# Miniprotein binders against p81326: the designs that were tried, part 38

Target 1, 226 residues: p81326
Amino acid sequence: MLHFGGFIMEINHISKILEKEREEYIRNKVEEYLKQGFSKDDAVNKANQSWRTYIGHRIQDVIYNLLKKFLKDSGLKVTTDKALNNRNLPEELDKVKRLIAINYGEYLFLPDADVIVYKVENNDIKIIAIISVKNSFRERRFETTYWKLKLKESPVTSHIKVFLATPDKDNEISYKCPNGKPKKMRIILEYELDGIYFLKEDFEETEKAKHFGKIVEDIIEISKKL

## First folded at step 3 (miniprotein)

Design Ta28
Fold by ESMFold2-Fast, scan of step 3:
Structure Ta28 (fold): chain B 226 residues (1-226), chain A 80 residues (1-80)
Amino acid sequence: as target 1 above (226 residues)
Amino acid sequence: SMKKIRITIEVPDERYAKFIAKIIKELAEELGLEVEIEVRGNRIEIRIESDDEEKLRELVKLILWLAELYGAKVEVEIEE
């Protein structure tokens, strides 16, 4: 069955492709480090460290590309924090940047907005959602939650939905304890954020914690209410 | 019935073209399909011939998803 511009969004396809990409990336990086004179163990360790950084950016690109494609027919636009950090911004992106920026005295900072969804109506811009992408939760565990709470404080930004997207390969927030209770980090993130979208199959869905394939329709429904 | 498929992928950044081509070759091998792949700059041309329509369909779906993940432009031509 075709959906959202001719494709059914299937998380298993994304997972399969990313796993092949990981295998090839690690292989190439190990060879590179061996040629630099590192031992086999050091080369493997460094390659894995490099992959952890690479996959973060790669998942951001994946989410950006998929959302851009599947939201286009709904009149929604997608940009990235990388695009907003260019010195010479088009007028439209400059307006987007101003609508999500948070004031800290004499300083202005962007939230952890890896991917941003907005719409343009009658030359006015309305921000629909920001998506924070995390491949691990070892560090900066509640950074996305902090930005959600800051955005909620202003009438200008309080309507903006804040989503987390993650493969959660280490089962840091998708795991349930044997007693059926989610871990503290999962409870806090799900409570404070507007949604969590998993790039994996093996977890129990809730109203706010869903398979990534559901994000497109959710964003479209939110945009209709704004 | 035997089907012959040609897929052309244009990537925004040619640094990824050979990498994408290798991933496609590995996906095809996993499905038991033989593919011919040529990389020229930011353009990847893939030719696949098989009588197994299910495997062909699965590989094409994986290639289309891979292209989407890189923001690439894809053209698919089917010849019988």
Scores: ipSAE 0.302, ipTM 0.729, lowest interface PAE 3.0, mean pLDDT 82
Fold by OpenDDE base, second read of step 4:
Structure Ta28 (fold): chain B 226 residues (1-226), chain A 80 residues (1-80)
Amino acid sequence: as target 1 above (226 residues)
Amino acid sequence: SMKKIRITIEVPDERYAKFIAKIIKELAEELGLEVEIEVRGNRIEIRIESDDEEKLRELVKLILWLAELYGAKVEVEIEE
């Protein structure tokens, strides 16, 4: 257990590494789009959009792999919404999919669930937590809160914890009231969600806003109460 | 006493090998450490020599995290 804690703290360097990758990625994509006949401004904008999508997936994959590794010894299992978007699911994953589905009357839809943590006990599946991973809050700022509120509306899903994991590179939600001015997004996200986990050191810590290194312990504790 | 560490990284996508090597070099420079880096296909070999154990540990941790970000396999050997 002690060896895993030290490794997770190094996640703070993700933002620095990603920044270095971004510069090269953007340069290469701009060149590609210029060769396709786009203007310089359009090429830069398209490159930035491509980067956001690319880096978002990479961070999700990293967090998924970390959680899978660190939760393995506790007997907890980890999957993703992408893995659930298959027509031919194993029985276990088909059950997971059904247990996180939100009812819209004639339709069932899945919440945005970048990472799903669950346990299997006596052939019964219990969903423990959904982790939404966001690199930036430029688009769909409150989508995670929407899904949390929707999950609360059903006794089937009301127990599911919803967490946000983010490096918050642009300090959009790192502080509640910097310079005495309330950050609406931080306050609302912290109020509505079960926790916010930062992949950085420079943030205002609260009961719900913690370093990402605490997420494994918190998930294990929640699992014991279910 | 001078410590020597050898790190081998195997990257699943060889296209990132040179980039990863570059980042490692920059990270080492920021810590004031000298590193020798060789890239062969998807394999990166890093040699670090220093008497500063704290800086060495920090760099090794950073390299391990960098490798994790790219899904790479890492082997660390202490030579001296």
Scores: ipSAE 0.142, ipTM 0.585, lowest interface PAE 2.7, mean pLDDT 88

Design Ta29
Fold by ESMFold2-Fast, scan of step 3:
Structure Ta29 (fold): chain B 226 residues (1-226), chain A 80 residues (1-80)
Amino acid sequence: as target 1 above (226 residues)
Amino acid sequence: SMKKIRITIEVPDEEYAKFIAEIIKELAEELGLEVEIEVRGNRIEIRIESDDEEKLRELVKLILWLAELYGAKVEVEIEE
């Protein structure tokens, strides 16, 4: 393996790769549906629907792999809600699960924590951040905000940072308003959450809304204050 | 002078190998580089030859980014 000195992940490369992956995925799925006897319009619609499901999992994998890679040397650990839903958990992950679970009377639920960052000090676990990954905001616009507000209610979880990560290809929350105002959804999400990280270049950065490439530095800084 | 590079990528899931290979083909085409790509299960072998060192370096960087995004293992060999 060749490593280039000063190799830094750039959001432009990530965005470009995801765009090319989308084009190839759609093309392949359209051909597949056409062979099954669907019309061209139906094949395209089904391919786009399939992509929406695929990209959700794909972006979660991307973020997990990148965070795991770049946080390792800082002593931070990364896991997923998928890993926490295994019935036989290692004791460390069982503790992580207990520290983020929310009680609803007779029921316990995990928040929308697609990726979880934590640290271990003297066998004690401290949850640093959870990252909710959204490709689209059509049906569950404020789900991440709901979980942030629930976590905020308990002294056990109130310190946990809640981040949103999204390519926002449809400009649903990174929209450039001609009048200089963001859309309501962007305003609410940015106000309530601890940060929004975009996997795209074309948006107006703020103190809380940043390029995804800054997430590693931000998480490390937060962990030092906890 | 012409440089020859061989890249081997091993992905955790064989299903990803197909998409990665297709993405690499498109990235190379965009840069005006010709590549030979062979997929065998979860393993992708890439051979690139070019006298444009800058474009070659850019493609290798993009391939390394791609590998990180898929949690893949990459080996790069420069052949003279």
Scores: ipSAE 0.018, ipTM 0.466, lowest interface PAE 6.8, mean pLDDT 79

Design Ta3
Fold by ESMFold2-Fast, scan of step 3:
Structure Ta3 (fold): chain B 226 residues (1-226), chain A 80 residues (1-80)
Amino acid sequence: as target 1 above (226 residues)
Amino acid sequence: SMKKIRITIEVPDEEYAKFIALIIKELAEELGLEVEIEVRGNRIEIRIESDDEEKLRLLVKLILWLAELYGAKVEVEIEE
């Protein structure tokens, strides 16, 4: 019934479907690799790697569409790095691209911003947040942190919130640790980034590390202060 | 036994149709399935042919899930 309640329902529904289909995908891929002569352990490992790559792209698309749907009534707009790299860029998106670009002397580069949230007021564009979507932290684990630090260096981009969104199914940064401290990677990411949003239920929440269902209300609150 | 399936998806506009078609193409490629996809305005027509029933079932389920996510109208026709 509630607007944000609807968002949470969509996330729960999608998560359950993806988990169910993952089991079928892995089973089929294991059988495929076994037929190719791989050992059972190698087949399972390869199948899991294939699934992680496959679903990573789907999670980004899901996040984009959910944010677009649920932020629209608040006057907020959503785009992607894919859209910003189009050859025939509309004027509005061209302005968005210029407002998130980072200067390296004679060159300008975009941060790794999978999803971008902005608002338009009297034809003036304000960038609210960029969201980096990661399915795994096995490689380039601090790349999002690097872009956050670079954005902080410029008065044009220093206000932009940098968020990480991740299912973290391998518990690389969302583990429970009753007998110890959080992993170094988790500590650094949470300290440097403006927020981490988990697409999973079993997880220890903090002020900056939250369930993905809270991202819409957080973004709306941030936008009202700009 | 080769199975042939036709799926028609109708969405609000052509931009949406192109976007969903790209997602479906990527899903099919990852699963190693042969698919023919045609976009006509706001309509997407998909033809799938495979003797791998399990992969075909999985692709159809993913397509139906995507259609539900985007509020699209779907028609499925099974041959053979």
Scores: ipSAE 0.000, ipTM 0.111, lowest interface PAE 14.6, mean pLDDT 75

Design Ta30
Fold by ESMFold2-Fast, scan of step 3:
Structure Ta30 (fold): chain B 226 residues (1-226), chain A 80 residues (1-80)
Amino acid sequence: as target 1 above (226 residues)
Amino acid sequence: SMKKIRITIEVPDEEYAKFIALLIKELAEELGLEVEIEVRGNRIEIRIESDDEEKLRELVKLILWLAELYGAKVEVEIEE
């Protein structure tokens, strides 16, 4: 059933549409790379790589806009790591950046915070959560857990919830023990992170591993405890 | 009676326009409505024709919700 302004329904439609778009995108990119002088195999590999980047940005943008829309009524604000990397930041976003940046000696880096949720009370900023959006886990399997562990080391950032949002189309972390065989990546990610939110229907649900439709309610509940 | 509605949506770039157009097409299919969608650069033109006013109204509301969600400019024109 279609619902006006329905959060879960929007997520379901996005997944289906992105599947249809993939085939055309890849065909076009293969042609483009072939014209640039790449071999057929290289063109296909680069097209698939380009699709992963493209779709990642599209899903991140959708999640950002959905959270911004549905958290607004609860007095919560949403931004992105891209916004925080702009030159000449507004004062509020400059404060957000300082509260989430991790110090590596003479360097400051933002965690893998595709989406950042915070609140402002009496000109004080409290970071509620950061959300890392991943379409696949390839070689960067535990990047999000690395950032969680780094944030946990500081009293300034240790309260910040770190969530993973993923369609997990390849079922890489959807289950702990499919056919009785442990999936170490799912086990480790669920253990180390504050939550995993799936942009799909079929997965092993736990207290920390939920459908993405639950994220708004969870974030609001967390914000009340701060 | 048969109603015809034209909706024009302007977004920041062509990639966004194509993505929003696909979302609208999927919503229309879910409601059993036929829509004509044309993407021209960063602009989306949608034409909807139906005698089912309830479904038409619901689709328009969803389109306006998507436009608001993405901070897009939207114009609605009732034809006929």
Scores: ipSAE 0.000, ipTM 0.249, lowest interface PAE 12.1, mean pLDDT 78

Design Ta31
Fold by ESMFold2-Fast, scan of step 3:
Structure Ta31 (fold): chain B 226 residues (1-226), chain A 80 residues (1-80)
Amino acid sequence: as target 1 above (226 residues)
Amino acid sequence: SMKKIRITIEVPDEEYAKFIALAIKELAEELGLEVEIEVRGNRIEIRIESDDEEKLRELVKLILWLAELYGAKVEVEIEE
């Protein structure tokens, strides 16, 4: 369940809504491609490819909007790496960008920080957490761990919590083998990252691997200690 | 007895309106409530009538949570 100061929402409602959105999206895209003259098999394949791109951005939007709304009353602010890549930044976001950027000699790059949580106290900015959003782990499974390790190298960024948020629909990192052992990828991600938040109900929670509904309270608790 | 609620949702992306409308329809069906939903571009207008205060309150709560997930602006109006 999601629980925010007297408000309760079931996590399975979010997962169920995303699944219904998928069904409708695929149906609409198949119709669109059929109207363009594609065969039914090609239309289905193209619709599935389109969905894979769409859902990645959609889950990022969900997480951004939810965190922005429910952290606001705690004095916390939320932005995105997309917003920070704008050339003409407001002063506050320019400061956020400087505090999270990683140095590669003559170049500065942002980590894979789909969503960034920070606070402003007396015109001083403190980065609290970055959240990497992954719908699948087929090609880019350890990008988040790479950025965690890079951030950990600098005293400016070493305090920043790095979280992974994922529906893990294919059970790539939430599955346990029959012997009770998690898969290698899950072991590495949980070890290196500060937390994994699942947008699904069917998995076993640990200290670091939790239902997504706990992310708001966890971030607030972290912010109080900074 | 019977209470009427009107909810207007405005989404930043027009495509989100279709998905929100579908989700609300399904949530209402699960709760056994009748809803009228009209989608016009990026705006969704919802009308709900029920004499079951608890179910009505639960549906409105779910609609507000759903709107948050889509970055939507919401107006709720209780008709007497």
Scores: ipSAE 0.012, ipTM 0.326, lowest interface PAE 9.0, mean pLDDT 78

Design Ta32
Fold by ESMFold2-Fast, scan of step 3:
Structure Ta32 (fold): chain B 226 residues (1-226), chain A 80 residues (1-80)
Amino acid sequence: as target 1 above (226 residues)
Amino acid sequence: SMKKIRITIEVPDEEYAKFIALFIKELAEELGLEVEIEVRGNRIEIRIESDDEEKLRELVKLILWLAELYGAKVEVEIEE
């Protein structure tokens, strides 16, 4: 739940916006492919494949833009792994990159940190959190967990909170089995990660698994303790 | 007192302009306000006229919030 100018903008508004965007995107893409001479069935299939790529980037952009906007007055800064992969990095971002790097003997690699929240104090940078954005869990279901476990291994990175943000439209980790038990994947992700934020309405919140609207408040609270 | 506001939104991707226009139309309808929206490539021009300053202020705030989700550049002008 976000409060905006006396009008409360709930997480359900973000979910509704993304769903309407999907419907319009698919409609437009089907028309484009039909005009190119594809059959109706091929046009629909191609449009759905195009949407899967589009939505991944779109959710990342939404999260980045929201965090950047709402953390602005809290002394917190937001960047992305895409920004950190630029050849000519500003000194500040170069320091951020070095502070989230994971050691593999002679090599250092960046985790899958779609969005990064940090603060600057006395010309020193402290990383607050990284957020991994997943639209689906079909192919890389424990990737975020792997990066969390690697970050724990170093005193330089062990304090960094690792969050997962996902619409979980296919109910892969928000579904409960008939006996009320969460699926194994949900249990593991919630256990290992510092939090899961859902861009959807229909799920049962826990201490670690929350509606995305709570992420701003949680990050600010964490930053006060660091 | 009738207030007139013009909002111009420039988005990085032309396709985003269509979505933003659609969502603004729905937000205005929810608030009981009429809005004129023109889409030209990656640019959206919105005109809102109302004597209900409270509802007008809320719609503008929602439009600014929505534009932020798309990484858009926004200009707001108050007209006579």
Scores: ipSAE 0.125, ipTM 0.588, lowest interface PAE 5.6, mean pLDDT 81

Design Ta33
Fold by ESMFold2-Fast, scan of step 3:
Structure Ta33 (fold): chain B 226 residues (1-226), chain A 80 residues (1-80)
Amino acid sequence: as target 1 above (226 residues)
Amino acid sequence: SMKKIRITIEVPDEEYAKFIALMIKEIAEELGLEVEIEVRGNRIEIRIESDDEEKLRELVKLILWLAELYGAKVEVEIEE
């Protein structure tokens, strides 16, 4: 298979391509909406809204497939919140869902876990990590942090690592102190979460804020300590 | 000696065809290889001609990896 250096390079290529596709997608959608009779401002707004929905699904799918491929040889398994919300759950996934769900009295909710990494050992399921994928931070900035804090409250879930994965194209959390002014969102997310993984090259790297290419080796290392 | 390679990729989701084609184009550019890429619906046709066998091997390997991750079907043909 590909070595970790190759994995990092591949993620860099994906990041570059997504940016080029965004530009093309927006141009095409603006033209389409203008033809439908929308004003220029409305067309631009609708095109941007459409892109946010479109790219969100694509990035989540790409991350899922990359982790599934690169973790396979380590005995780790990967699933998604979409799979866990299926009405006909296999026993294994039903167990995964039960181990990650949070109880709110009459209600049971899954955290914002777009991608879930787990292992099966001696017929027991152990949840290794959950990964929240964010394309922008305009809304629900601290949602991932909320779920981290909730999971930490229970002995059953407190060991689960909570990661954020993001291209952060708008540089909303790429730097702690751009132009000398502290970015509250970046600082809090880095402090509370177990890691932030960037699908881009240009960001302030720390022990917890890394290029996405590092996620595979980090997850494998965590799984060995369980 | 020149080596000619033709690769056909068929993706299950047409939305991914353009994305995969752009990724291949970017990877080829990083490797210093010129490629001809044509996208038709859910089908991607790639033509590569080079005498640098090592770089060709690396590009094909990356293309196969990308195709696998997107559930795509790949056919590779070598023409001398």
Scores: ipSAE 0.013, ipTM 0.414, lowest interface PAE 7.7, mean pLDDT 80

Design Ta34
Fold by ESMFold2-Fast, scan of step 3:
Structure Ta34 (fold): chain B 226 residues (1-226), chain A 80 residues (1-80)
Amino acid sequence: as target 1 above (226 residues)
Amino acid sequence: SMKKIRITIEVPDEEYAKFIALIIKDLAEDLGLEVEIEVRGNRIEIRIESDDEEKLRELVKLILWLAELYGAKVEVEIEE
């Protein structure tokens, strides 16, 4: 049997797979819209709009599945905010939900925690990190920053690392202005968050802004200090 | 020498299996490799035969990455 161990985050492999997935998705959606009586141009435009919505959920699932797979051997567990919104929660997940909830007087709300990493020791749960996944920043530029600042206000949640993971395909936060300065959005996000992980190759790395392939090692290192 | 590879992938449901099978077919065509792909419920069975070891290895890597990205269970067997 062939067996590939370890965490091999080759951006080229992920990029190639996502491009083939895009091609097949667009092909099928164009065919569906043509059968509904749309023109070829309208069908193509609608298919591209549908893909933008689909890829947002798809990138989140990709990150969840990769982290779940590669953190398992380190005794770390991974869940999602979608799982925490189920009506019948196992005791462990109910505890996770309570440990990340933010108090707004009479109301408790979950932060924008697409992926949640935690550990269980002696039946006690410790939240390590939450990861917000963004495929675009057009209308939701500082949501992750808002949740980071709210989590810092409580002794229950102040230790939780808040990360942003993004392909940043439109170069919204990885691009530098002609004068060499990062965009305002990049400066604010990097300053306030605990880290930004890019699912792309072409950007300038810093201590906090890294290739996504480094996230597993970073999370394991953080967990050892908790 | 000619190598034969069998890959079995298990996913949550049949719709997922059909979609993943189409992606694998596209990946194989891109590499100029012929593959037999059969979908049985939530399982995908892939059979590849080629004497081009480099192309075989590349396709297998892509299939394994695809399986990881979908959280799928995968089994690979090499036959010679």
Scores: ipSAE 0.210, ipTM 0.684, lowest interface PAE 4.3, mean pLDDT 82

Design Ta35
Fold by ESMFold2-Fast, scan of step 3:
Structure Ta35 (fold): chain B 226 residues (1-226), chain A 80 residues (1-80)
Amino acid sequence: as target 1 above (226 residues)
Amino acid sequence: SMKKIRITIEVPDEEYAKFIALIIKYLAEELGLEVEIEVRGNRIEIRIESDDEEKLRELVKLILWLAELYGAKVEVEIEE
């Protein structure tokens, strides 16, 4: 074939499909929210937030796949809270779910665990780390901290590391004292969690606040101590 | 036949340029594609050379989905 036009047309077609899908999604969500009694501005804002959540699942999938690939040769396995919520769980994943579930009297709930790292030795499972992926801190900013504190209450789960992974696009937790004023959210999250991994270059690095590129080596080192 | 693709991504925030570039690098490695990535401020330039059109299409799809998350502008250019 002497012409590359077919490949160019295919890429342009995909780009147009994605743009049309986004426009249709936003329009449908705006109409839905307007029917629920929201104002025009609120409906538009909610629709845009809904779309970003939908696409944000792609970032979570990418992080999952990256960790699964780079931890495999170290004998570590990776799963997701989505996988653990399936009706018919394989025995291995059912054991993982039970080892991270938190007891509230008659009820058991899973922590906020977008990605879970564990190891298997002779069918004995040990949970290494739970990773929460947060794109923004507008609401539920201490949810990950709450789950860390609950996990510490049980000898079964107290060893589990709880990490936060975030691009922190709004600079909500990138610095402890921007302009000389303590940032409560960053200080509390760093204090209570086992680590914060930033998906960006510009942030205040500490022993617990690091670039995301260091997460694989940190998890491997933790697994050797368990 | 060998295909050469240049992709330019412009993001609203320059800090996201490094993050997106890192993800693209790892996705390309997963697909067995070798890519050249250069980041300058809020702009990312990607060059890919491969004769596997299906893998190239898959990587481009993933790049477009990542760009959409950040409201990025994307330009795709096929070189001879």
Scores: ipSAE 0.013, ipTM 0.436, lowest interface PAE 8.1, mean pLDDT 78

Design Ta36
Fold by ESMFold2-Fast, scan of step 3:
Structure Ta36 (fold): chain B 226 residues (1-226), chain A 80 residues (1-80)
Amino acid sequence: as target 1 above (226 residues)
Amino acid sequence: SMKKIRITIEVPDEEYAKFIALIIKELAEYLGLEVEIEVRGNRIEIRIESDDEEKLRELVKLILWLAELYGAKVEVEIEE
């Protein structure tokens, strides 16, 4: 029995807690870099880069573990692209890897898929969804869109849903037309991707842009149709 | 009616321990409960005392859920 109300509440609280942790982390890292002889501007830039790496890993871990826990009772399995790059792959994960790999002539590459959801029925593996986790949109904002478009080109992978999960604390994609100005990044990501799931309370909700708490029920419903 | 509970959580490293401790503190504040939380390396020690058994039970459930989510080892001791 899933309790989605409590799940959403926990996700929103975790997001707010991460904001507070960011302030303390940045302050401590700035002090550290200043003691190493960096200028104030360089120290701030380095601290922000360090935070982006740190929090990216934390948010990915949280999402992976939450999905693994809440999808297990629906017969769905969860893995990561990091696990698929292991040299010693179990047969099941080797099959998952082969079903999402993209051909570039003589080369095969995995999409940048932080979290992968799949199911096993009668020893047949079906990939349900790929989830890209982003805490910031400063540099690689359309990377997830590139992988979505590549997956659409093959009948083997065209059914795979590609989702973006983000706290979007800087409000970079939270609204389509804030202050009457269209946000290109939000509009393009919503148009091309199968969904955007926000790890926060305040954003413009659409059929494709939802609270992260909705992702479990959406994935389960998608899996029933495959 | 007053209950006292001690929970010890072991996670992979000190950074994880600090992060989980922060989450627990904020959840306790949301529920209106006072908790004592100490981080010692990769271990978190939590002491909770309350006569509101329903809120206490809810917080303990959330703590156990978080520990399971992170694959942490948990020890619970009821001091009553």
Scores: ipSAE 0.000, ipTM 0.240, lowest interface PAE 10.7, mean pLDDT 77

Design Ta37
Fold by ESMFold2-Fast, scan of step 3:
Structure Ta37 (fold): chain B 226 residues (1-226), chain A 80 residues (1-80)
Amino acid sequence: as target 1 above (226 residues)
Amino acid sequence: SMKKIRITIEVPDEEYAKFIALIIKELAEELGLEVEIEVRGNRIEIRIESDDEEKLRELVKLILWIAELYGAKVEVEIEE
């Protein structure tokens, strides 16, 4: 909750302000789940999961809009897995969906493609990259890697670049351990994925692990080779 | 009544300030608010004017949330 009283508000403790917003969100969600008949422990766990999902969706929307804006002049188009799951798909998006869908016998599933970049040339659609947005690594830390490996199995999808975008707030993959070795999760993600883009200033930078600010230039460069 | 708000965001990386400014512009567009944004080296200056106090509060909250994700310092001033 924000108060507009006063002339100046200097936010030296942004974390404390957002922590109170988080506490209020969680308190309200706990009450909601308790009214639905969940136990106190289950209600607390579900409320925390709801908060992480809420934050994740907001970051995804922002990334989608940024990429759409900056890639437009390069002839590149951007969509989301949410858009591809709409009942009334435009023909262009229906084609995009078919070009990234993975076959599991009688079922087709989309990969963890929060944001999808593609181009259209002479009515031919080429998928450039998919971007998985992760605000936290608590439970689904290798989901993006799984989808990368599945996409490699098909000649239709093996060229598609798979990127991870993350603020990595808990420093799960940002830094080396005291012994000078990267954490296992960082090693695996960097090895298997085509790039990791950090929504933060400080991290161990490599050829594959970069500031999010580099993503537009990298995608444009990749698209020129297709 | 109409509110005028000035927000200054300070980041260590001058080159990255441009991307943060664009995130804020997109958030404002989602809310149907017009904002003036200037990047001055490692500082981002935002000016917002609206009589819709609820939308202003929501945008300021989102700006603080984005700044927190990027580890930035934020100063908010209510003008006029």
Scores: ipSAE 0.005, ipTM 0.278, lowest interface PAE 10.3, mean pLDDT 76

